# Designs tried in a protein design chat: VH-VL binders against p86728. Part 16

Target 1, 153 residues: p86728
Amino acid sequence: SNLQCKIAGGGELIPIRTPEYRAWVPLGEVGLNVSDSKVLIFAARSCFGAHILLQNNAEDFKNAVYEIVIGGMKNTRSGIRQCVGCKFDEWVKDKALNCRFFNYFWISWCGDEVWVGHGYRPPHNRILRYKYENQPVINAASVRSESDTYWAL
Short names: E, the ipSAE of ESMFold2; O, the ipSAE of OpenDDE; V2, 0.75 times the mean of E and O plus 0.25 times the DockQ between their complexes.

## First folded at step 12 (VH-VL; framework fv_ebrasodebart)

Design f6 (at its last look DockQ between E and O 0.48; V2 from the best seeds 0.00; counts 0 for: pae E 4.7 > 2)
Fold by ESMFold2, look of step 12:
Structure f6 (fold): chain C 153 residues (1-153), chain A 122 residues (1-122), chain B 108 residues (1-108)
Amino acid sequence: as target 1 above (153 residues)
Amino acid sequence: QIQLVQSGAEVKKPGASVKVSCKASGYTFTSYGISWVRQAPGQGLEWMGWISAYNGNTNYAQKLQGRVTMTTDTSTSTAYMELRSLRSDDTAVYYCARDYWDFWTGYYFDYWGQGTLVTVSS
Amino acid sequence: QAVLTQPPSVSVSPGQTASITCSGDALPKQYAYWYQQKPGQSPVLVMYEDSERPSGIPERFSASNSGNTATLTISGTQAMDEADYYCQVWDSSSDHVVFGGGTKLTVL
């Protein structure tokens, strides 16, 4: 990795399925803890709308530190926002997801910025960058989706 | 060719009820919600609530809780709004509007019905 | 519930630029939407996602949302632009829709 910060996980990929319009799935409950890490690498197979929530508390879904949406707006945009359901702080046009195949993505909260990219080699293929005003403490992550989604974490 | 066609004007007495219909055409009715918005004479727009044509879930404006019921009939692609215990200040044009909900953009109204005047007078 | 405040009226001469403001605490965190309503007609969506223009809306319409204020701007204003204009947000915290009070644009 070209990134100096620790990557979450490090074992076999953890399979997760999120049905359309379902509640958040806390990654800690399926065995992935991000509290000592600054980078998450994952794969998703989905038509659109893969959501990742970075949290300072595993039980809080209303006061998220960051929500990352991959392939929102029917797989035409990806973005970062600082609360669930609010206006995006940064976004790009992006056809990120595929209904039939897994694609890889990475998220970094290393240093004073949040980065998002395609592939499994951060910082390569970065598509989004957001500089925080105050460095967050991220202890948990959760996932949700707008369409039926298979995750490998 | 998306259209929302509403029922005709109505005159009611205070204390009565009114039920306004909104027939949708030109799109898949169950893929969108319907909002109801009213406008008193010479006044601005006031959101009343919405109903999902997908699952029938509703959300009503606080000021109208307990007095309004919104329903749909999927077989006729028609939405209904019933307002009970009418008062003179319920005199308004009532619009139905098609809603597109998205986790990205939120909630907005891309197509509107022609409006239905409801007059509440003694 | 969120509140959106608009000036009651704005007057401009044909060909000049009209500016209609919409103020509220929800605007930094929510997208603003704008509707045009001509006398005796239903509202029409003229701007969405703060600054995006729907298909069929002339390029002379533009909008922005910065801080606690959203602004609808009409350049090269024409007599046909005379209408009431409403801003709107969806307030995700209450799951309610909120309209501004409306602004009557007069083209003299």
Scores: ipSAE 0.130, ipTM 0.668, lowest interface PAE 4.7, mean pLDDT 88
Fold by OpenDDE, look of step 12:
Structure f6 (fold): chain C 153 residues (1-153), chain A 122 residues (1-122), chain B 108 residues (1-108)
Amino acid sequence: as target 1 above (153 residues)
Amino acid sequence: QIQLVQSGAEVKKPGASVKVSCKASGYTFTSYGISWVRQAPGQGLEWMGWISAYNGNTNYAQKLQGRVTMTTDTSTSTAYMELRSLRSDDTAVYYCARDYWDFWTGYYFDYWGQGTLVTVSS
Amino acid sequence: QAVLTQPPSVSVSPGQTASITCSGDALPKQYAYWYQQKPGQSPVLVMYEDSERPSGIPERFSASNSGNTATLTISGTQAMDEADYYCQVWDSSSDHVVFGGGTKLTVL
């Protein structure tokens, strides 16, 4: 298992709201550092389109990034890709989000694979897995949404 | 119906500037971007740059950096493209086009203006 | 910056299938879009997201991608399909839009 990696955060949930889909919210600005971790666990209440961007550089949202889309295409698909707007490296049919309730998710980038799963217990309920040629180097992360979304990270 | 209506043809001398307008209607102007694409006589399409009517952000083609400026007026739903230091090889039909973008796909142009001929000659 | 290469011209007889290719290193990771332009007219979007048709575009138009090549296919080609066709991508590395050189489709 690649999930013997450190989980981001200190155990305290940080609330975040993303009402506008065009605005990225860097997690570092709200006190969550992912630079020394390889796993991110979070909850989201959203109707559709919860986006998590894993970044090599906190100031770069285009290069050396991995984007995880949960509940895209009006909450019908989830996927992993290497840039915003790029073709998905992997995607699945997935009704992941709920407008009324928080659902939990986890993302891992241990080794040369990125995993995504439902729930708060990696590696259980994995829905996505993609092996990249090189080990992802992640120093920051940001969130954005296509609908008004409440996060807990 | 969605429409992009551009200003009329222009004739300019080398070294002059031209400013072309593109009035949008039939949709929420601030929800999309506007791209400008030009086409020299008998040549292909050349992307010039992009402006977001949402936040005013711009991105220009590398070869036009420093010579082109794109702006929007949200009160009139109009986009503007100014090209400075004109030369003969700037002679072309200039198109505005509505940028379509969502989180799942890339940028493409689903609606186009009728084009504006700009002639640069001594 | 990304480069897209198209054949300068393609000829086809009425009723036959026309194929227009677009090659580029960006195509494995970027969606391809296709435009039709008739003489004296503005370009018209005919295919998006590699293989989707906008409303109003005939079903005889289709598109696919494989590796670094995108292909626009017109089955049962008609005289009215004679036009210039351009492929287009968004280059994520430069955040620029790139057009192919265009292909003149002649219906013999």
Scores: ipSAE 0.111, ipTM 0.742, lowest interface PAE 3.1, mean pLDDT 91
ESMFold2 (binder alone), look of step 12: mean pLDDT 92; pTM 0.945

## First folded at step 13 (VH-VL; framework fv_ebrasodebart)

Design g1 (at its last look DockQ between E and O 0.59; V2 from the best seeds 0.00; counts 0 for: pae E 4.3 > 2)
Fold by ESMFold2, look of step 13:
Structure g1 (fold): chain C 153 residues (1-153), chain A 122 residues (1-122), chain B 108 residues (1-108)
Amino acid sequence: as target 1 above (153 residues)
Amino acid sequence: QIQLVQSGAEVKKPGASVKVSCKASGYTFTSYGISWVRQAPGQGLEWMGWISAYYGNTNYAQKLQGRVTMTTDTSTSTAYMELRSLRSDDTAVYYCARDYYDFWTGYYFDSWGQGTLVTVSS
Amino acid sequence: QAVLTQPPSVSVSPGQTASITCSGDALPKQYAYWYQQKPGQSPVLVMYEDSERPSGIPERFSASNSGNTATLTISGTQAMDEADYYCQVWDTDSDHVVFGGGTKLTVL
């Protein structure tokens, strides 16, 4: 997998705050379009439970292609699952988030895998990978969180 | 110790409504959800829906959509389930159960109330 | 909505191993949970997250989830284990909870 694929965004960072509840915030509604991109780089300041959903359809939150959870289980695990709330297909022990400071993360769906890593220089510090059998078409992304979270995308 | 205490048995006519209460103790009420599950005589468990004790948002089983309302009163640590337009096949024992919710593992019920018999007879 | 299918009854002799199955297409993707219900009583959680045992549940209870089938296993079955047993999943597509139809375990 080649992480030189197009990175979403550009220009000014988009600040988002997500409260501790189950609602998704579609990134397209706040001005971040991922439809022509294969990589998302972002920062989050959060105690735990930052969720990112990669979607074929911006309005479908039940049949998402991939959910990435950073700092789940009270900031002890990160994982990739192929539907919202199902068992994780891949996960690692990971204390990825910080209540006081922003940390950077990246997600790639370039090539035949979904990759997740720490920092802002993919493919460095990859922590997760999941090989999909059929290459998905990702046109949208959404975020939510288990704790009060500030995002910069 | 976690305890869920439900209101007493009810006898109702078809077309009436019933409101069952579930008072929680022994834990932080707003940190968990409440599900309602019913069991008709001689039958299995049927999930009716759940409510978040903190946010008040709900999700109801499709079969009951439009007839059921779930609420909470956080000042008394009490959940309520109201079922309207009662039919004879709504005769059942109604349970409240504490949801152990986690975004990682989902919902399951680690504590149950004693049950409330609702009898609908014409 | 997901469907979970259980046999209506299972019989076992005391001291033998009982096996109660729960079949459904959701099981490869979802955690399975198990509840015991004795006559006139509320259900009690006996297994969670496929194979984990709550505090206070005897070690003779175990469970697994493989393929389209979750299985509750009771080794050294005792008369007090006679009850109805229900499997349960969270169906994330509908965001609903689904129970199996229940299995009556008879110890004779």
Scores: ipSAE 0.182, ipTM 0.715, lowest interface PAE 4.3, mean pLDDT 88
Fold by OpenDDE, look of step 13:
Structure g1 (fold): chain C 153 residues (1-153), chain A 122 residues (1-122), chain B 108 residues (1-108)
Amino acid sequence: as target 1 above (153 residues)
Amino acid sequence: QIQLVQSGAEVKKPGASVKVSCKASGYTFTSYGISWVRQAPGQGLEWMGWISAYYGNTNYAQKLQGRVTMTTDTSTSTAYMELRSLRSDDTAVYYCARDYYDFWTGYYFDSWGQGTLVTVSS
Amino acid sequence: QAVLTQPPSVSVSPGQTASITCSGDALPKQYAYWYQQKPGQSPVLVMYEDSERPSGIPERFSASNSGNTATLTISGTQAMDEADYYCQVWDTDSDHVVFGGGTKLTVL
C-alpha cells in the first residue's frame, strides 16, 4: 500500500516560491530529494495551477514521467499526464487550491500506480489515479505554477 | 486592445537579408512570446520559430536553422525576425503572432500581425 | 517532426454542417487548435483546446478529437464561413509548432 512507501516532505518545511511563469524549480536544489521515496507530501498556497513534475532525470523536463496539475484551468480541474503539454491521461473537476491558505496534497508512485490526494494523509481523499504500463523510476521532482504560488514541503 | 503592427513590404534580391519588425501593444510584452509564421503565395501556413520575450531564448524551425534570427526589444515592445541568404522560395507573407502558452493545453496564437510581404526576385 | 494532414477542400451548402478533419500521429496526445483565414487577411483563432471557442467566435463552431483525427465542425454553415482553415499542434518533443496543410471551405 501507499502507506508502506517512504515519504518525502511532510517533515521539515522547505519554503519554495514559484512565480507565474514557466520556470521549473527542482526540489533537489532546495534540499528535498525524492529519489529514495515513493510519496511526496506538500502544501501549496495558490490561486490556480500548481504543477508537480516527477522526473527520472533531474535535468530532463521534456521526458518527465508524470506531471501532476492541481487546480488547473483556473482552479477547476486537477489532472495527471505523462508529458508536459500533452493531453491529460486522467483529470477531475476539482477546486483544490486556495489563494490565501495553504492546502495539503500528497502524490504517491508506489508500484505501477500514481495516486494524488487532498490532505497530508495518504491514501485518504484520493482524487486521481493513473496506472503506468511499466513501473517508472522517479529520481527527482520539480514544481512550477500558473499563478504566484508558495510551497511548503 | 491587443495589436501587433508589422513593418512594410520588402523587395529583396537573392542572397540578401530581410528584417521584419513587429510592434506589440495592448498587453504586457514580456508576459508572452512571439512566433513567426510565413505563407507563400497560394500555400499554407509555415511556422518559423518563436522567441520568449521574458527569457530571450529562441526556437527555430529546423528548415530555417542557421538562416533565421529572432530578437526582441523590450523597451519598445518590438520583435524582429531576420532571414538571411534569401532565395525565391522565401517569397511569402510573414506574420508575427502572440505566442500564448496555456499551462493545460500548450501553445497557440491568439493574436496576429497584419503580415509583411517579402518578395525575393532577381 | 509531427505531420498534420488536412483535406485540400471541403464543400457544403448553406445551412448544412461542414466537417474539416486533421489527421496526425501526434493528435492522440496533443491538443489541436484551429484557425480561420479569409483571403487577404491574417489567420484568426477559432478553436483552442479540443472544444473551446475564443470570444466572438459563433457557437456553430465546434471541435472534437477521436484517435488520430481532430475535426472542426461548422453547423448551419453560412456564406461568411467560406475560408481556409488550418489545424495546429504543439509538438512537445521538438518544442515546435506544426500546421496542417489547410482546407479550403467552399459554401455553395
Scores: ipSAE 0.333, ipTM 0.811, lowest interface PAE 1.7, mean pLDDT 92
ESMFold2 (binder alone), look of step 13: mean pLDDT 93; pTM 0.949

Design g2 (at its last look DockQ between E and O 0.76; V2 from the best seeds 0.00; counts 0 for: pae E 4.4 > 2)
Fold by ESMFold2, look of step 13:
Structure g2 (fold): chain C 153 residues (1-153), chain A 122 residues (1-122), chain B 108 residues (1-108)
Amino acid sequence: as target 1 above (153 residues)
Amino acid sequence: QIQLVQSGAEVKKPGASVKVSCKASGYTFTSYGISWVRQAPGQGLEWMGWISAYNGNTNYAQKLQGRVTMTTDTSTSTAYMELRSLRSDDTAVYYCARDYYDFWTGYYFDYWGQGTLVTVSS
Amino acid sequence: QAVLTQPPSVSVSPGQTASITCSGDALPRQYAYWYQQKPGQSPVLVMYEDSERPSGIPERFSASNSGNTATLTISGTQAMDEADYYCQVWDTDSDHVVFGGGTKLTVL
């Protein structure tokens, strides 16, 4: 059967800066609605620790479904976990971020898996995949970072 | 050398309050949290809560909600824990500990103060 | 809120291997941490991130976390290892820190 993996966003990139390492920025509050989408493509300029939370509800940051960390552990690892701050379900060695330049990334929750990759052409250069144990409904996403980060979403 | 130095022992009556200080040195105080952990005589460790020296955010153990207040003074690198409405079962050694947070692994306590004995008796 | 269960005591002879268990349903998803407390002293971190050893902790200390059980292992146990040992997790559901009840290690 035909599955449509809609990419989030209306075409214009939305600039976001996250200097606050503890606070999440809900993407809906800055005009990016992911509720009918299955793919998020974005760019980040950061030294390390870009975090993306895929959520059932925009106000729930503890009982969310998936946290994706790009360039964690001082830009040496990227991973997927099923709760904020718990053990990673999948992770790889990955030097994904750059302090001086934007790099592109993509996340897909289309089908029965979560995928993460580099670049702006999913499914190219996938680095992570995780098959759902309990399939979620994703209606929101939020971002935060461990270092001062500029996002284009 | 990282060090947490606590205020001295205290004797209090039931219904009073106690405020224990914890002065940090040897590291950037605002980069870490401070947890407070107590231990009644002959008992195990009981986490009381933590405070971020970065932004002052707190999280208290459910058992102590409404009776405990944690604060910091970043100009003196000092954390404070105040326990109100003291009861005899609050008699314990009170520890401060540096709360190491890592976004990958979570919270743990890498350095501890020497402890402050608080005795609550009539 | 997570609960961590430890045996109240463990006894070993000098030179034997001591094993101290910590059981809880949070352990498959959370890192375990271990603290040693000698009488009249403050706790000391002896293992972190399930199995990592801080600098200055003897190599005879090791730890693991598998399933619902974390285990602290002391090989070649010495009299100086006699202490109380506590396991700890961060329960991300409640955002609280949880300690086990403690295990008294006796070296006979």
Scores: ipSAE 0.206, ipTM 0.726, lowest interface PAE 4.4, mean pLDDT 89
Fold by OpenDDE, look of step 13:
Structure g2 (fold): chain C 153 residues (1-153), chain A 122 residues (1-122), chain B 108 residues (1-108)
Amino acid sequence: as target 1 above (153 residues)
Amino acid sequence: QIQLVQSGAEVKKPGASVKVSCKASGYTFTSYGISWVRQAPGQGLEWMGWISAYNGNTNYAQKLQGRVTMTTDTSTSTAYMELRSLRSDDTAVYYCARDYYDFWTGYYFDYWGQGTLVTVSS
Amino acid sequence: QAVLTQPPSVSVSPGQTASITCSGDALPRQYAYWYQQKPGQSPVLVMYEDSERPSGIPERFSASNSGNTATLTISGTQAMDEADYYCQVWDTDSDHVVFGGGTKLTVL
């Protein structure tokens, strides 16, 4: 069960700001380690395009284990893909973000599946799911955004 | 209107270097990248590399590594492509193009310069 | 390094539908873009994000993907559509841009 997995974030608020360009901000650099966790809870205030990268190698920003895009396509879609810039493996119509207010999200990778949901309470309000054939180890996470985005983790 | 205006045609000897310029206008130069694409006579398009006008990062095609240098001048909104050790098979029309990076789909080129003919001959 | 393969030429009569294919192992995972180039002119983006048209591109232009093949389709082909067409992807493995070899579309 996803509820039994260790949670990163959702406790102490670590503020992160990402500008509207391609640079990734590793969460480890801001004091958030996800290597021993299987769930990430976070909040984002953004107009569109909040990206979360789940990494096996903290230095690899190209061949991601998973990239989760929340509020992509001008805040009309959310999706999961296996590499940055690749076609999305799963996506849904989703107006997930708010320019003025923080919305909460969660990502879990506890079992054979990666889940993404709205809110701060897994496994409720799930919006995306992807099953990896061979589940890789996730040791790091990073964020970036298409618009000026404030994160709280 | 968005425009990319390139420098004029060049004629070079083998072994020489050429530097082509591409002046951008109509948009915020530092918000995009510039790619260079060449086309030999009667041949297809060949990507040479790109440069970010934001941070100056470059990415060159493998076959041109060591021979090509891309730069930008943000004060003049101009991109430059220098190709060294020219040979006959470098004869081509060289295009600059604005890199559009879509966080969802990747890179494509939405605006192109008029092209610069570079002729390499003895 | 990804490779994109296009037929060297395609011919159609006016009013018919032209199909230009682009094949490559990267296409199941990478989005394809299409460019039109007329003689003596610079390339023009005609399709992006698989099936989206830039402003000014006629609706008779469309694109689709199936397996390792991307297809540019021109319905009701007109004489003005005669040009070279190139597909393009961003290869995320090499972080390089790759063009197809190009297809010359002739309107008979």
Scores: ipSAE 0.340, ipTM 0.806, lowest interface PAE 1.7, mean pLDDT 92
ESMFold2 (binder alone), look of step 13: mean pLDDT 93; pTM 0.949

Design g3 (at its last look DockQ between E and O 0.04; V2 from the best seeds 0.00; counts 0 for: pae O 4.9 > 2, placed apart)
Fold by OpenDDE, look of step 13:
Structure g3 (fold): chain C 153 residues (1-153), chain A 122 residues (1-122), chain B 108 residues (1-108)
Amino acid sequence: as target 1 above (153 residues)
Amino acid sequence: QIQLVQSGAEVKKPGASVKVSCKASGYTFTSYGISWVRQAPGQGLEWMGWISAYNGNTNYAQKLQGRVTMTTDTSTSTAYMELRSLRSDDTAVYYCARDYYDFWTGYYFDYWGQGTLVTVSS
Amino acid sequence: QAVLTQPPSVSVSPGQTASITCSGDALPKQYAYWYQQKPGQSPVLVMYEDSERPSGIPERFSASNSGNTATLTISGTQAMDEADYYCQVWDTDSDHYVFGGGTKLTVL
């Protein structure tokens, strides 16, 4: 059962701005620890390319467990991949982001699957799924964006 | 022990409003949501809407949009459901229920209030 | 909006097995949860997830899914099992909850 999966974010708003694509902002630096959680709920106001990195090591941005891209390819696709810059393991056509308004999203890595959905209430409006071969260990998360993006976590 | 204790029975005229309370205890109130479900006499269960005690977000049944408002008071661990513009077919027992969840399957109701009878009559 | 259909009534003799079905297009994509309601009482959750029972629910209660139909099964039905039973799903797309119409189980 995934009933006991702890949620990070989705309560108090922790504002984050990512103006540059190359600049990863570790969520831990803004007071959000995901090491004991299995679900991340967040909001983003962005024109395109909101990236969330799930990490085993907070200091390692090269060997990410997963990168979730929401509103990639100019806000036409969302996807999951295991390597930054690599081909997506899963993707869907998705106009997920809004330049003017915050949209809510959730990512879960409970059990042996990663899920991504729109909205603030998992598993509402699932859009992506990827099944692990083995349960990954995620101790940190970071965000960056292809466009000037405001986050609320 | 987890309990949801609702306010007492109400008698209202058509066009009036009713506000039912649901006091939660035995668990961390802000960690869960509260749903409201009503049951007309001799009829089945009808879901009315949901509110998160965590972040205050709500979602109402389409047929009740504009007439229902759900709120919470975290200081008293109490949920409220207000139904406006009452009509005779709103006569029902109204239940609050704790939303429990599985992030893979969805939500269900593991604890229920005792119910509040709301009678709408001229 | 999703619709769940239940038979209005089911009758069984004591000791027999009762089966209450819940059919809808939302199944099998959505899990069905089951509630028992006795006259003048609040509903009680009897089955959730993959045939899981809350504490206090007898083992004679079980649930299964096949195609567009979820089934609540009560083996060795007893007089105390006489009640209304409701199935419920949560729609992942709309974030709405849907109940079946309810089934009155009569123990003859």
Scores: ipSAE 0.035, ipTM 0.659, lowest interface PAE 4.9, mean pLDDT 91
Fold by ESMFold2, look of step 13:
Structure g3 (fold): chain C 153 residues (1-153), chain A 122 residues (1-122), chain B 108 residues (1-108)
Amino acid sequence: as target 1 above (153 residues)
Amino acid sequence: QIQLVQSGAEVKKPGASVKVSCKASGYTFTSYGISWVRQAPGQGLEWMGWISAYNGNTNYAQKLQGRVTMTTDTSTSTAYMELRSLRSDDTAVYYCARDYYDFWTGYYFDYWGQGTLVTVSS
Amino acid sequence: QAVLTQPPSVSVSPGQTASITCSGDALPKQYAYWYQQKPGQSPVLVMYEDSERPSGIPERFSASNSGNTATLTISGTQAMDEADYYCQVWDTDSDHYVFGGGTKLTVL
């Protein structure tokens, strides 16, 4: 039910562009609030390196976070890690991104695991799972990318 | 083949400055960073700072803040490190190293220059 | 700032296995890298990404990173392996590189 796993955003998709820079774009600043949600569904058009950060608070980019990288290592791997720039807790070989077309992805922190998948119908096409010991509090999310990326969130 | 060739040894007095060059070849200079690492006689490696050859951004070790300047000249594929207000404990071999940076694997040094001995004495 | 601690020296006989440790609080969450430095020479990368070996490094070199400790292991140690060895991490909090203090490997 909706009470178990609420999906972020309920209206029109929010377009975002992230150039090839190191700065995070907080989704709250563009009108997408994840504080009452457990699932994020989005699309990205990118050659490689789409990064999504799940945060305890919007100011924290280093602690109490989960970073999901889709199409890292020049679009050959996707993974989940528990701090920005640290080694991955879980990763798979994955050619998930496309330079010319938008592809859909989803992230769930519903229940006792973080899941990542392809497409727009979670839990279908799950590619990653990570079980946490203590349930995190996720109140914010941010994005950045290694290549010029167009997002629809 | 990838090479980093540094300028020659220098002898300086306390209070002077030194500028060490590092000429890169065999790769696209603007695609990587350059770190500077020094090694005092009989001591370990000490990281000094890095510079991006892409945009000129720098980050310096706290110990050296205010005394060090790192620059690049992309037209000659050359990095420079200038250390000012020299003291006798700045006597060391100074290395440049190519920074490999990737959002997945982090940052490390895959190629090193030959080193430049800087001696600071009265 | 992160700190990496190495023993100052390790001695082995030729043909024996040498182990060089590197301890620090950053190691559970960061990849470890290893460099070899022979007298009068520049450092050379010998292991990266915790356990990966660059092309041209002999198979007798291996490495691991578990808990708070990274370990460089040289099996069948040869006289040519006598060198100083440094571990290194990237510290994302400061955007700085951090080296261990170095370990002198002596092959008797």
Scores: ipSAE 0.173, ipTM 0.695, lowest interface PAE 4.1, mean pLDDT 88
ESMFold2 (binder alone), look of step 13: mean pLDDT 92; pTM 0.946

